# Ledger of designs, part 16: VHH binders against Salicylate/benzoate carboxyl methyltransferase (BSMT1)

Target 1, 379 residues: Salicylate/benzoate carboxyl methyltransferase (BSMT1), of Arabidopsis thaliana (Mouse-ear cress) (q6xmi3)
Amino acid sequence: MDPRFINTIPSLRYDDDKCDDEYAFVKALCMSGGDGANSYSANSRLQKKVLSMAKPVLVRNTEEMMMNLDFPTYIKVAELGCSSGQNSFLAIFEIINTINVLCQHVNKNSPEIDCCLNDLPENDFNTTFKFVPFFNKELMITNKSSCFVYGAPGSFYSRLFSRNSLHLIHSSYALHWLSKVPEKLENNKGNLYITSSSPQSAYKAYLNQFQKDFTMFLRLRSEEIVSNGRMVLTFIGRNTLNDPLYRDCCHFWTLLSNSLRDLVFEGLVSESKLDAFNMPFYDPNVQELKEVIQKEGSFEINELESHGFDLGHYYEEDDFEAGRNEANGIRAVSEPMLIAHFGEEIIDTLFDKYAYHVTQHANCRNKTTVSLVVSLTKK
Key: E = the ipSAE of ESMFold2; O = the ipSAE of OpenDDE; V2 = 0.75 times the mean of E and O plus 0.25 times the DockQ between their complexes.

## First folded at step 1 (VHH)

Design d09 (framework vhh_7d4b_2)
Fold by ESMFold2-Fast, scan of step 1:
Structure d09 (fold): chain B 379 residues (1-379), chain A 124 residues (1-124)
Amino acid sequence: as target 1 above (379 residues)
Amino acid sequence: QVQLVESGGGVVQPGRSLRLSCAASGFTFSNYAMGWYRQAPGKQRELVASISGSGGSTNYADSVKGRFTISRDNSKNTMYLQMNSLKPEDTAVYYCAKEWLRYDSSGYTPFDYWGQGTQVTVSS
């Protein structure tokens, strides 16, 4: 086959028709195309930026895992919340490359590697699987190796893998999404998430749901991972100064709330529909992560890092272009939830409002968005 | 151009009532959520109550639920806080705030353009 044809694979694009509205609150894991090529480009840039931040931790833990397990001949890796297309393979490539380079350096044979890609059943696994032959050709050229790729559809708040089968687990920007909207948010009306105007009871409700979900996640992964196996997790988080209601990243949901309020004022959305909508999201701090991990007790914390950075949407000097880029990014992760609750007809107008609000709040460009990277060893 | 002016504070005995007012100018009042914050000496500023732009949604701190009522009159560009069954622990400077997104190295602040404040003292 002519190699030129490989460079024109249309199925690597995101397809909105492959996302449905079932599991609305967990569909944050099913990425929509939004503005097509621009959305895909923005999502690819974000995934690469997040991986570049986490890469040193991921590489170190991969190396230590291989050494501590005495260079097993078979490795099973899980990517949880893998997304679709080429982006599913960014961390997998780094893991495989790290293993092969290490094995070559210590004069040992590379293991056979099974890569299990996990996301909800609605995720576009077919586009990802079509990319596997291309990925393996690249691995053969760069590392003289290949991997075996499997799908594991289902929620990572349930069992996904057989007991004591996984050696390495990776998850990037997935665990900040909750299994469900917390209960007892009646006193947080008009807010999509926690703001400094929220009552302490809203913070407690979100924290309690996060603690339940993350505890469940750790318990389930502890059954599936081998002793001395490693887990590397990346979260959208916060740097709490003095007040637990202060957030570094909640401008996303505040601007979305403001945009929905504009639609209420214009008669396109009812006040009651807005009041009923809450994001199943939580941005933990380092202390909250440590407390959950310590209390659950199955894992030792090897590294926990806090990184401040812009998600890249505010690098444009043109405020209008920055607004569009931010709107496209937030649309990609929130559109399925918004369609399920408000209907499709408002979406384009909503994100036009969102882009406008970003331009009106240009001081958001001077903010720090906090990300947390945690590495764990199974006891 | 944005101005917020609080009024209605004073000294009252426990169990009595006060009504605070915030007069707003320099922006389209009905388009923004508004809130009341308070700060006691040596303590961090805390949210007391907030209200949506339309007035359809309200939120309250647990310590004031059932005692305080927030309201607004968009035709007069004015927000109110009705404070009933006042306690000594309600003693603080009360601030009117307009929703405006601000992010900087100090963290997230979704409300800005706080007024000069009005003192509420609950004591004999």
Scores: ipSAE 0.000, ipTM 0.146, lowest interface PAE 17.5, mean pLDDT 77

Design d10 (framework vhh_8h63_2)
Fold by ESMFold2-Fast, scan of step 1:
Structure d10 (fold): chain B 379 residues (1-379), chain A 125 residues (1-125)
Amino acid sequence: as target 1 above (379 residues)
Amino acid sequence: ELQLVESGGGLVQAGGSLTVSCAASGFTFSSYAMGWSRQAPGKERELVAGITRGGSTYYADTVKGRFTISRDNAKNTLYLQMNSLKPEDTAMYYCAAGFYKSTYSGLWPEEYDYWGQGTQVTVSG
């Protein structure tokens, strides 16, 4: 290997819980629009931090996929639950860079790469598509390559791609969202999700729905992926094995529940509306993931890692601003569901209360979360 | 103290098969990338097959589809299964080991730090 080659390979580095990447393209993403702090979002910071934890697994599986498939001249990659805008391209950039670097090292021609971005039809694909020319311009400068980008609108709990067409599938912080709210939650009244006060029947209902959904997901992806193709999935998860009611992410939904209770107290939301609202969410542990994967049977587990991290903040802002930043993150993932159930009129007031609750519970801003990264090979 | 000992070489007829093995000792085998290189008479040494820590494999174009590299971490042994042998495959075959330095370890000759004494494979035709 040429030492100069190693020293010129772009790498992503996420230090200090801030956007301080040295890499020119990632720096442009961090400072998009030239607005600095005003356009910087907590969701973008979290996604970059989560990707940094999954990056070694993603890079390794991309390399192994290329080698085991004997360096195909064409690669089709799917990003499932891609979100919108620049965040859709973070993992795709790492995948393309890994392929090009590997091909250069082994003196093979780089493949043509199709990148399929998947999310629900309501996703803002137009904003993402407008970013594609910029993304390809940066790829040409940094990697001397380009890719072709396609949209694949639809639920990943349905067929999305033609049979035996995908080589690599990536999904980050998407599969914890269930296809629907579980049945049999009548005894979990007053809670948006599983809490320490929830009955065991609530845990069983959520686990059952997760098992059904993840099994369906694996079966569908097994039809679309080629043999020896790879899949890398990152979940919001938990480390607990013996206490099913303990959650590493419990504060997210507890603070939202408290904020909705404030609106009930103020007469803006009915108690019956709150009692009927449950999050279609599940945070699995490593054993639950293994059991589903093994039972479905189409994939071999290559790696399964658990990563704990703080929801870190660089706070020289006052506590109110810090709370607002956290509220904006939770709003981004929950707003459509909240509007559908409660109506638009309460949303601004709800997240004002959420920001206040974050401020009053300072430990929630530094709460450790758990990510599970699993990589799979199609048998 | 790291040792690599190759075995299984010999004389084989064109179109035949042969498996060479490498017994590794003195290091944590599962932490190392492993490979097979060969040196034919009058030619430079070339990497014919490599296997990473994770089990991913690489093959030179000259042997692809005919040779299979595999590792047994429980037995600290590396294998090269050679099928459809040709006279051009006649060479001294060397086992190689490289400490895991990167995800790419095992794919290039530069990644290997240690080499065995070799085992001769002769293909008559």
Scores: ipSAE 0.000, ipTM 0.141, lowest interface PAE 20.1, mean pLDDT 77

Design d11 (framework vhh_5c3l_4)
Fold by ESMFold2-Fast, scan of step 1:
Structure d11 (fold): chain B 379 residues (1-379), chain A 126 residues (1-126)
Amino acid sequence: as target 1 above (379 residues)
Amino acid sequence: QVQLQESGGGLVQPGGSLRLSCAASGFTFSSYYMSWVRQAPGKGLEVVSDISGSGGSTTYADSVKGRFTISRDNAKNTLYLQMNSLKPEDTAVYYCARVKPGFYSGSYTLDYFDYRGPGTQVTVSS
């Protein structure tokens, strides 16, 4: 057999166990495919809320990019971790609208715009692409313009775009996902993530993996973006600086852990399987972001903002519907990982328990989450 | 502030029945999962049963399934354990326990309980 046939299997990385492990975990991070309605329903409220917080930063950076590049006739935009369906187009719409309004205001012709949608290969790109004709029809009605939409399947911890081709990069609630589960988590048994009961070694393992991953991300994007191009990124983050084990968003993974412990008690999941399961997730603070960006050195920080909101106000007044909505959202992002580790037979029961836990949590205490919005200019 | 007080323990013959009660105060009882936990002489702690805040969901240890029934009266802030077909191996101190706020326990350990009563002794002998 021609070696090229073996080497054309989807990875352009060298073929070893570390590459295979990295790819497997990145693949497991893809959202559940084959259900555009679930993807839309599960994520639409959170994605709209996050975009609302980031919108002023996104608009300013889009305008400044156009002005600093002297109104180019062609713009290439990347949406990294685009999700599926209509939600993929929320930020893209704002970017295109901002460009067209600015060009009209300064009496310049609008550029041709290429929009590249990126997510893992297992993402439901078919549902997203079926929406493109509708999106262009709406753009023609509202802005008298259209765009060209392309898919860029692959991990954003690898090269995705040709050198010096991108003008604007946007990513929302994607970069908190790590390329792999950190090593050396043996002492964090029973916890899916960092909790108040976690050892300091677990925090150090997660921080080290985040530093490696975000450094790699910035290096790769620096090769693909033009000088004076802009990047706007939003993270699930935290405000705490002095206690690394205190987490503003811990309830997501704590409720999932408690739901899995229910299944251990019922004999459906072994304790050893639960102890071996850890989320490839990290919620950075402002200082950690600044340190990585400054050390990597390819980008200048324009803005870095922290936004908090009460997650209780995000939910429906109906606690049952609120529990189902959060369960559906966590299921969409975690189901492939859970199936790979525990098998598919437990999934429905697991998320029924998760939905109930959310209703109990909402009734017992207020909970908050923190978003970090950073905008960068390529040096 | 938070108080849990068990009652209803005592001496009973094998095959007999007892009903344990736990009076809760100092918190919104209906908002919490509640559990019964026991400790037999010379043995570790065992989670016997738990119940959701609404009473709609219950679980039981394999050792007591079909014999014990957990229930609650949220109007009276009281948790119950109906114990039928009692065996000598059911001899233990029985504790009423509150699951940490906002979380279902389902746990095989006491790590998820933030409050526990002083306990009530159940002795099954002839």
Scores: ipSAE 0.000, ipTM 0.113, lowest interface PAE 20.8, mean pLDDT 77

Design d12 (framework vhh_sonelokimab_d1; at its last look DockQ between E and O 0.01; V2 from the best seeds 0.00; counts 0 for: pae E 15.1 > 2, placed apart)
Fold by ESMFold2-Fast, scan of step 1:
Parts: structure tokens; sequence; C-alpha cells
Structure d12 (fold): chain B 379 residues (1-379), chain A 125 residues (1-125)
């Protein structure tokens, strides 16, 4: 797993005028990220869109955390499944700003803040660390504060932090990635994920793996977070409760499956290789989240909200250009897994097929992505 | 299982065009690679062309490429064969056939599990 890929579905091109709706500093973060050898802005628009959906929940929980902990002089926050570069700081900036504004209003000094950025060891932490001096300089100008940044490499399906050390945990568009591919998918051959033609056993296999993984995640975080600490999580999700095979946002895995099937038809990919490949992904609904949280028992649910948004209000008139844009986004999140399983040779041809399939699907005007935002308090 | 029914055959003059349709039953049609074959009187069944389940890949017999175009509409569960510049030699019973997504290779007749009953195309005056 690479959080750079985990949090980039679907990739959206940077739009300068739409990147920053309130703060000049946030606009500067958007503008600087696209320069040089690294393209931090390629997914910044999506990350900002997702954050904008969660922002009211994140702000309220940050304020309530500070009040319920009686304005501690030290705060440790964790960003789980952080990206690299400037995108790692989007939620961190909102958290720090919220704390500083609240402290000013109640005539308290701002706490010292440790910001722990978690990702797999393969993540480009060095690019993120090089940004820290610039981030702190801007924080000093805008908020008269600074923070300390640490890397916490490892899977969030393992222990990452010392016991009772975290005050606030944030994760955005990371928990849809499972620890492993579910078992018992032999009757879902040729499908990378759940589709309308999948057997019920495939749905049950994915649900079971999600329940195990999310339960483990909650248990691990419960050991690391202080009592009355807060956690804000955003998932790619679905609204359907009674048709488990219907998916709001997973057309992209169906199109990728169709593209791989085309390569099997052309003799470029073996049938057995395709049959052995399944995405370690799950899009839960509200009920499934509630059931896991309630059963694990360490957290109270403060808020659980469903938000729809368009990946673009509607597709571009040029269906081919829309196809290339979506193909680039899905390539960004899936390419390492695809290379590991199928080899590098098929990748360009695969995403040419993918772009074609998007062209056939691009006239869907009401295509929305469902995000589930849940906030939790440690008991 | 899938059921296939061809239609659109008939008498056409040389140089004319004709579009054949193949209607499939069920919601699983997109999971099948489908193709067109023809059989002239006293001859073996010949491959014409095939299309992948999604429609993203096509394969044609060398002699038919450029004159015949295969397409599918999965929303209508229908396969099409557009035939242009027809010749007397194109006179045959035309069959559509479906194979499970996973059968590839040379796209020979033995790779297809489901077959229509055929539709006659006569190119003559």
Amino acid sequence: as target 1 above (379 residues)
Amino acid sequence: DVQLVESGGGLVQPGGSLRLSCAASGRTFSNYAVGWFRQAPGKEREFIGAISGSGGSTYYAVSEKGRFTISRDNSKNTLYLQMNSLRPEDTAVYYCAASPFYRTGKLSTYEYDYWGQGTLVTVSS
C-alpha cells in the first residue's frame, strides 16, 4: 500500500481558482506543489474537495477535544495514510488553525503541537519533511504558532504510537484499502471487485475482511488515543442498504476489469493471472460502520454523515479527454499493484483500453462519489 | 445460460449493404465474448469476426477486415454485423456465437458454447 496512491482516487487536475476558498496560505500550498520534478498538485483538488466535506466535522471535533481535555499545553495529532509533500498538511493546517483560533477566543496560550504523519515506509517522507520549514514559516505569519513534524512509518493495521499518547486522529480516503485481499473469491473470477453480476459470496468475503480490518484498526487506535480524544475518518462509501451488489462509486474497478478482460481476449494477459487478481478495497455503508464501531466498543459515535459530490460537475464534452483524465487517476492508485501482478509491459495498453471504456461511460451526468464522515470519541 | 437469435438476413444485390442483429437473453451478455460465423452450402463454418465482452477489442478474419464491422450494445443485449460491398461469395447462413469471457486463442468454433439458429443472407439478382 502507498498512501500517495491510496488517497488519490480519482485524480483531479489542479484548478487554481477553486483550490482555496478562504485562506491565501492554502492557495499558496496549492500553487507551489506543482513545480519541479514532483507534481503535488495533481491530486490536491480531490484532497481539498474531500477535506471540504469533512471540515465542519473536523473543526467541531477539534474544538470539543480541546474543551473536554481542559486546554492541554501539549497536543499530539496523527494523520493516517498521509500523502507526500504539501498534501500531507491540508488537514493538519485546519486542525492547528482551529486550535489557535479557539485558544485566542478563550484567552489561553496555544499548546505545543506534535504532528505525526503516518504512511507505509515506501512513502516519500523526505519531500514532506523538506516542506516543514515553509509550513512553519507560514503558520508563524498566519497563526503566530508552529508545529513539530514526525514520521510514523508502518501500516495502520499495526500499532504505530505509544499507549495513551494521541489526542486527535485524522484519516481521509485511506480506510477503504484492506490489509489483504479477502479469501474465498474463487466464484468471482474475472471481476476485480464487487459488481452486479458477482455472487453473494464475494460480497460476504469483502464485508468479512472489512469487518476484521476496521475492528482491528479501532482496537489499535483505542490503545494509542487518550480518553476523550477524538478521531475523524472519511471513507469512500455507498448509500445502498438493501442491495449489497449495487455500488455508487466502483464503476472504476468494473472498467479496469473490462480493460484487463480485453487484454485476456487479445492474448496479452493470461486468464489465470486475471482470475488471481482482486482489489483489496471495500466501500462500506452507514449501517456497516455503525455495527463495527458498536461491536468493538471503545468509541462513541459523535457524528456519521453521508456526502455526495461530483468528481467534476459533469464530464467534459470531449469524452476522450475525460477518459484519459480518469485513466490517469486510476493508474496512479493501481499501477504498483498491477505491475507487481501482471508486469510492466501491459500497463500502457491497459490504460489505453481503460480510457476507451470511460468514453463509453462518460455520458452519465449524475455520477457522484459517496463519502462517509464519522467522528468518534474515545470512552 | 444465454440464448441467441439472429435477424436481418435476406436478399441483397451485389455491392449492397446489410446489417445483421443478434439478440441475447439475460443480464450476463457483457460477460461473453461474441462472434459472427458463416456457412455456405457444402462448406465448413468460417469465422468472420469477434468482439470482447466490453466491446474494447475486436478481431476480424483477414478476408473480411474493412468490409465488415462488428459492434455490440450491452444495454440492448444485442450484437451487430455491418456488411458492406457484398459479393455473391458472401451468400451463407450467418450465425452468432457466444463464449465465456475467458475463452480466447484463435477464436475457432470449438471455443463457443452458445450458438444461434442462423439467418440466411443471399447476395444475387
Scores: ipSAE 0.005, ipTM 0.492, lowest interface PAE 10.4, mean pLDDT 78
Fold by OpenDDE, look of step 2:
Structure d12 (fold): chain B 379 residues (1-379), chain A 125 residues (1-125)
Amino acid sequence: as target 1 above (379 residues)
Amino acid sequence: DVQLVESGGGLVQPGGSLRLSCAASGRTFSNYAVGWFRQAPGKEREFIGAISGSGGSTYYAVSEKGRFTISRDNSKNTLYLQMNSLRPEDTAVYYCAASPFYRTGKLSTYEYDYWGQGTLVTVSS
């Protein structure tokens, strides 16, 4: 037993004393389920694009993993924060395909593959699992390898897998969600996230929570991943180094804050409720990511890439439609939390306002948001 | 503290248009709901309209609805009042005001903590 892990059974002791409200909020940290118009499955185009951007890194790391492990006959892969829908299988498909192609090239048998899809228990796994037959069919067409799909419900800030059981972990656009709203977040009135008008203390609070969460994540995964196993992780990040408070005018949480403020102005939302609401989110920069990884010490950084963040609104001819599409995307990832705090009644109006604000900032060219892709090898 | 400075006032003929500006100081202009008031000689200060911090919501006095438009440019820390179809009865000193809160209750002057010095608008033939 690695002495480093003796005390790390983070019993996510839901401290029983957490206010019913906080617990409810954490439980709501899931994406919109189902296959309806406002579902994550229907509004995850951006996530799909991000997966495409990360594909080269994923392929390389998959190949290198197989080689370093001397082509094992069994591979266990985990998708962490899979949400719901077809996108949950995109990375897995690429991984399996990569493995098969590689094995063929070197005249080796493909391994049997266990694929574990992880998300919070409240996630709509049913929608995801409905796609398994289709997924299997596609695999049969392209590959001769056996793949078995499993669910792994739970927070990825807790233990999910047995020790030394995982070979490859993929997570895309999930780890920027924190385990909770930062503590000691004060004086960030009117904003649900960091803005230029936020106090420095708000930034520090968020950073501290991120550091804590991501460190925990790395520790947990280090226990679960075999030596020379790999992780490919994609974050929403930021490209700003000098001003940690700065977010561009089109930052999605800034726009959502603006929208909520409009509703407060109209008397539809309580000011006090808005002031009490903060996103459990953090968009790290490259340095912040590196620091956490290096400090934790269980993984070596193979690659770290930064990619432009495009919500796709620049390519749409109709600004209104672009606004709506973006609004729908943000709604799909935030609606459960918003409903838990503000109620269901204001949600439609809120995202109408959001769409409007997107259109008002269509000329924003200096975006601070980026996608950060990092590949890690377990030491 | 937010400082507000109105500009754009002057003499205009009946039926004419005028655009007033209010320049705000400070980095947090977008956090304030702001509004326009006017005060005619011998009359009480009256509410014209207000706009939310983000500019996504506006509210107007019933009497002014349709003739006056309020907008803001947060990048320039500026509030605007577009006045059309001006009448002699619109003659007044126009004030911009900022509320520390982004809340309702915008009709009352006590909701606004910061005030400009005003700009005179005279509508006369």
Scores: ipSAE 0.554, ipTM 0.847, lowest interface PAE 0.9, mean pLDDT 88
Fold by ESMFold2, look of step 2:
Structure d12 (fold): chain B 379 residues (1-379), chain A 125 residues (1-125)
Amino acid sequence: as target 1 above (379 residues)
Amino acid sequence: DVQLVESGGGLVQPGGSLRLSCAASGRTFSNYAVGWFRQAPGKEREFIGAISGSGGSTYYAVSEKGRFTISRDNSKNTLYLQMNSLRPEDTAVYYCAASPFYRTGKLSTYEYDYWGQGTLVTVSS
């Protein structure tokens, strides 16, 4: 059986209350990316939910961009950190649909649209490019349009596009990844990230690295985006609290740390290897984002929202299915780093431990997930 | 800062409807999520629901059973609580509150930075 073209059809429930156009595209993606084709596509349900939550901000900013630029005949958009998953096409679809609907409403011609998909050069762009004809076919059915899709390999902490060429930039759940593990991490041994037992210096090291990285990101994008062009960015973030060590989303890294400690206890992983492993990750709060954006100075903030939700209300799965989905999701984002540091041999065992820990710690499955949605206009 | 003033409270018969307004002042009010709360005599302040700064997301307490609708008009800096099928148990002072954060689920009062003075709703025969 060819994994790309699985002969089985997954049993997925569809909600009749949704708009037929929106639901049709989502249904097509579910059918094309079912079990076994790509672990990101099969297990990225949180990322799809986050994009749906950010959709009103994306739609509004797309509409306002078009109006403020006086309906240009050509639009170049970029999806930063697109991975090989289907989620990039969801955002592109929303942007194109919004433009077409708006143009029809105000009796203007729709523009030609270039869609640039960015990720690191090691990304499996070929898998993504194989979906382009399918995406354009579905876009022709739903919108009587098509778009041009290009790859843009490189780090978004470097220049990616020619100056003054982009109109709209979208990035979802990518910018919390730091360019590197923070320098000067001391006394955080046994922890992959910030926890309640971490020293204040660990928090400050992570914050400093995020400030540097996000400042550089903004500076670089400001060279590439046109005046009055827009960005819509979604982060894994946290609520504003007085405790700098509090982490709404950090139980995932804590459970992974616990799973690695189990392997150390069993002699499968050395303690020194565990102590040297740190996630290049940061979950900002609203104030931290606002400070960096305002200090860098190239962009005006349109919207800056914190969205928290209890995942139990959105996924009506039993405990074991929720645990398996979470383990697969965390594995997909962390496995390359884990293999590079610990070797491939322990990965299956590690995520068996992780799935067990998630099942035994039901409170972590119900904990609030925080997303920060930021929309910006280039000055 | 953000200033909030509720209005639209009053006496209503059981089964009736009432729309509360929350007028807001301050810069960039669309950056703030708004929660609605109520406090019956002798009881703790109770969360009703919340709406995101953009107005695109809403969340309601389970106890409302679809009777209440929160909306906002950012062009008028005004938020609304539409209450239908009112019961005597809905008698309370109703407050709007603003936060730079929008969160679903049980949301405590300490997560809201700005509060209105309240408007009294009385549901009685």
Scores: ipSAE 0.000, ipTM 0.273, lowest interface PAE 15.1, mean pLDDT 77
ESMFold2 (binder alone), look of step 2: mean pLDDT 77; pTM 0.801

Design d13 (framework vhh_8cml_1)
Fold by ESMFold2-Fast, scan of step 1:
Structure d13 (fold): chain B 379 residues (1-379), chain A 126 residues (1-126)
Amino acid sequence: as target 1 above (379 residues)
Amino acid sequence: EVQLVESGGGLVQPGGSLRLSCAASGFTFSSYAMGWFRQAPGQEREFVALISWSGGSTDYSDSAKGRFTISRDNAKNTVYLQMNSLKPEDTGVYFCAAKGTRLYSYSFTPSEYDYWGQGTQVTVSS
């Protein structure tokens, strides 16, 4: 266990000797075994680390929201891009705990809290909803309270909630995914994303798509959130302001490209199919986020922070195992797109090759990724 | 009217501990975030630790993380800094500061803070 990820969620850190059968069931429910179990474990560690980084901003904004709204008796919270299972509740728990601790401190009754979990319709909401009774049991132990949980399936690039209904919106590591692959990428052949060899036209195409998508996202959320409501968003990002082709995370997509190229050499993937595949992904910098937010105009920026972040994939001394952990993480986020374009048959061999390529890049062991955390208040 | 009064500083051996206190008056303490800053000889004031108005959120400088703990008691209008494993480089004047809610938050910047104490000297030496 990586010491950097120890004890990030108090409600989930019970003494093993006091673990009851219901918690054993929840642990089993979130993992089905084999490579799927390893992939889920890696995703859980990443999400806990990202939450740990954003937690101070999330807690501050939750407290300020409650105070500025004068302690309402009802709060509606949205988790956008919620993922599945136990991970859907990481930020929600922190929000509810913050509200309840604050209300107790100022001698106010805790509000009734509705928690809306959003992801695409293909998300495994059933696994997440099976966790709700155990989540409410935890809330009763820690806060003497419960919440109401429901799903809002759909793209957050569309309307999801009724007008002026949300008080707090949280989204973590979701908004770097674009609504679609950008147009005008013909001159970026062989590259799945922006690299140092990409033409400036590729950068401009990705930036333009990000600007359109993030502007749309903000406009849609502005209709759904109450005045003085808060939004806390975390992105995979970059620190570079001067070189638009330099990417702190570009090796992820370069290694995937190299792995697909191996399959082309083996006759399992056509070169034309590789050339046609581009990731609907964008890693903004702080200036790009600020410009979109200010131009759209519905929100004030409270905080905008940049953090170096170790993904935790290289804690294993065995290089192959470290490579497999990295491959499982990238597989978890890219597999549906890869299956849609290349078919299911190549996926296992593709990620075996990806794991191998990671072992050949020794400097990935100490890699730090950039994360951007922004908090917003609805005007 | 507004006052922040620090106490608990002093001379301590390397590896030792000190607990600083800051008593606040003249404003609605429970509505303000509270921070600790320090100024070493010949240096500018540097951020050490921050606590939100309710006590639910804390932030630390890289040098303070794992060694210092900030806390507050809103009933007593007091903020605390527990300093463990003190090092010679921790030597400086420690200032208590109060910050109101701002639209753009730069928790690490002295100019963001509305009210300041006079400071208390911490010296880590043999």
Scores: ipSAE 0.000, ipTM 0.176, lowest interface PAE 19.0, mean pLDDT 78

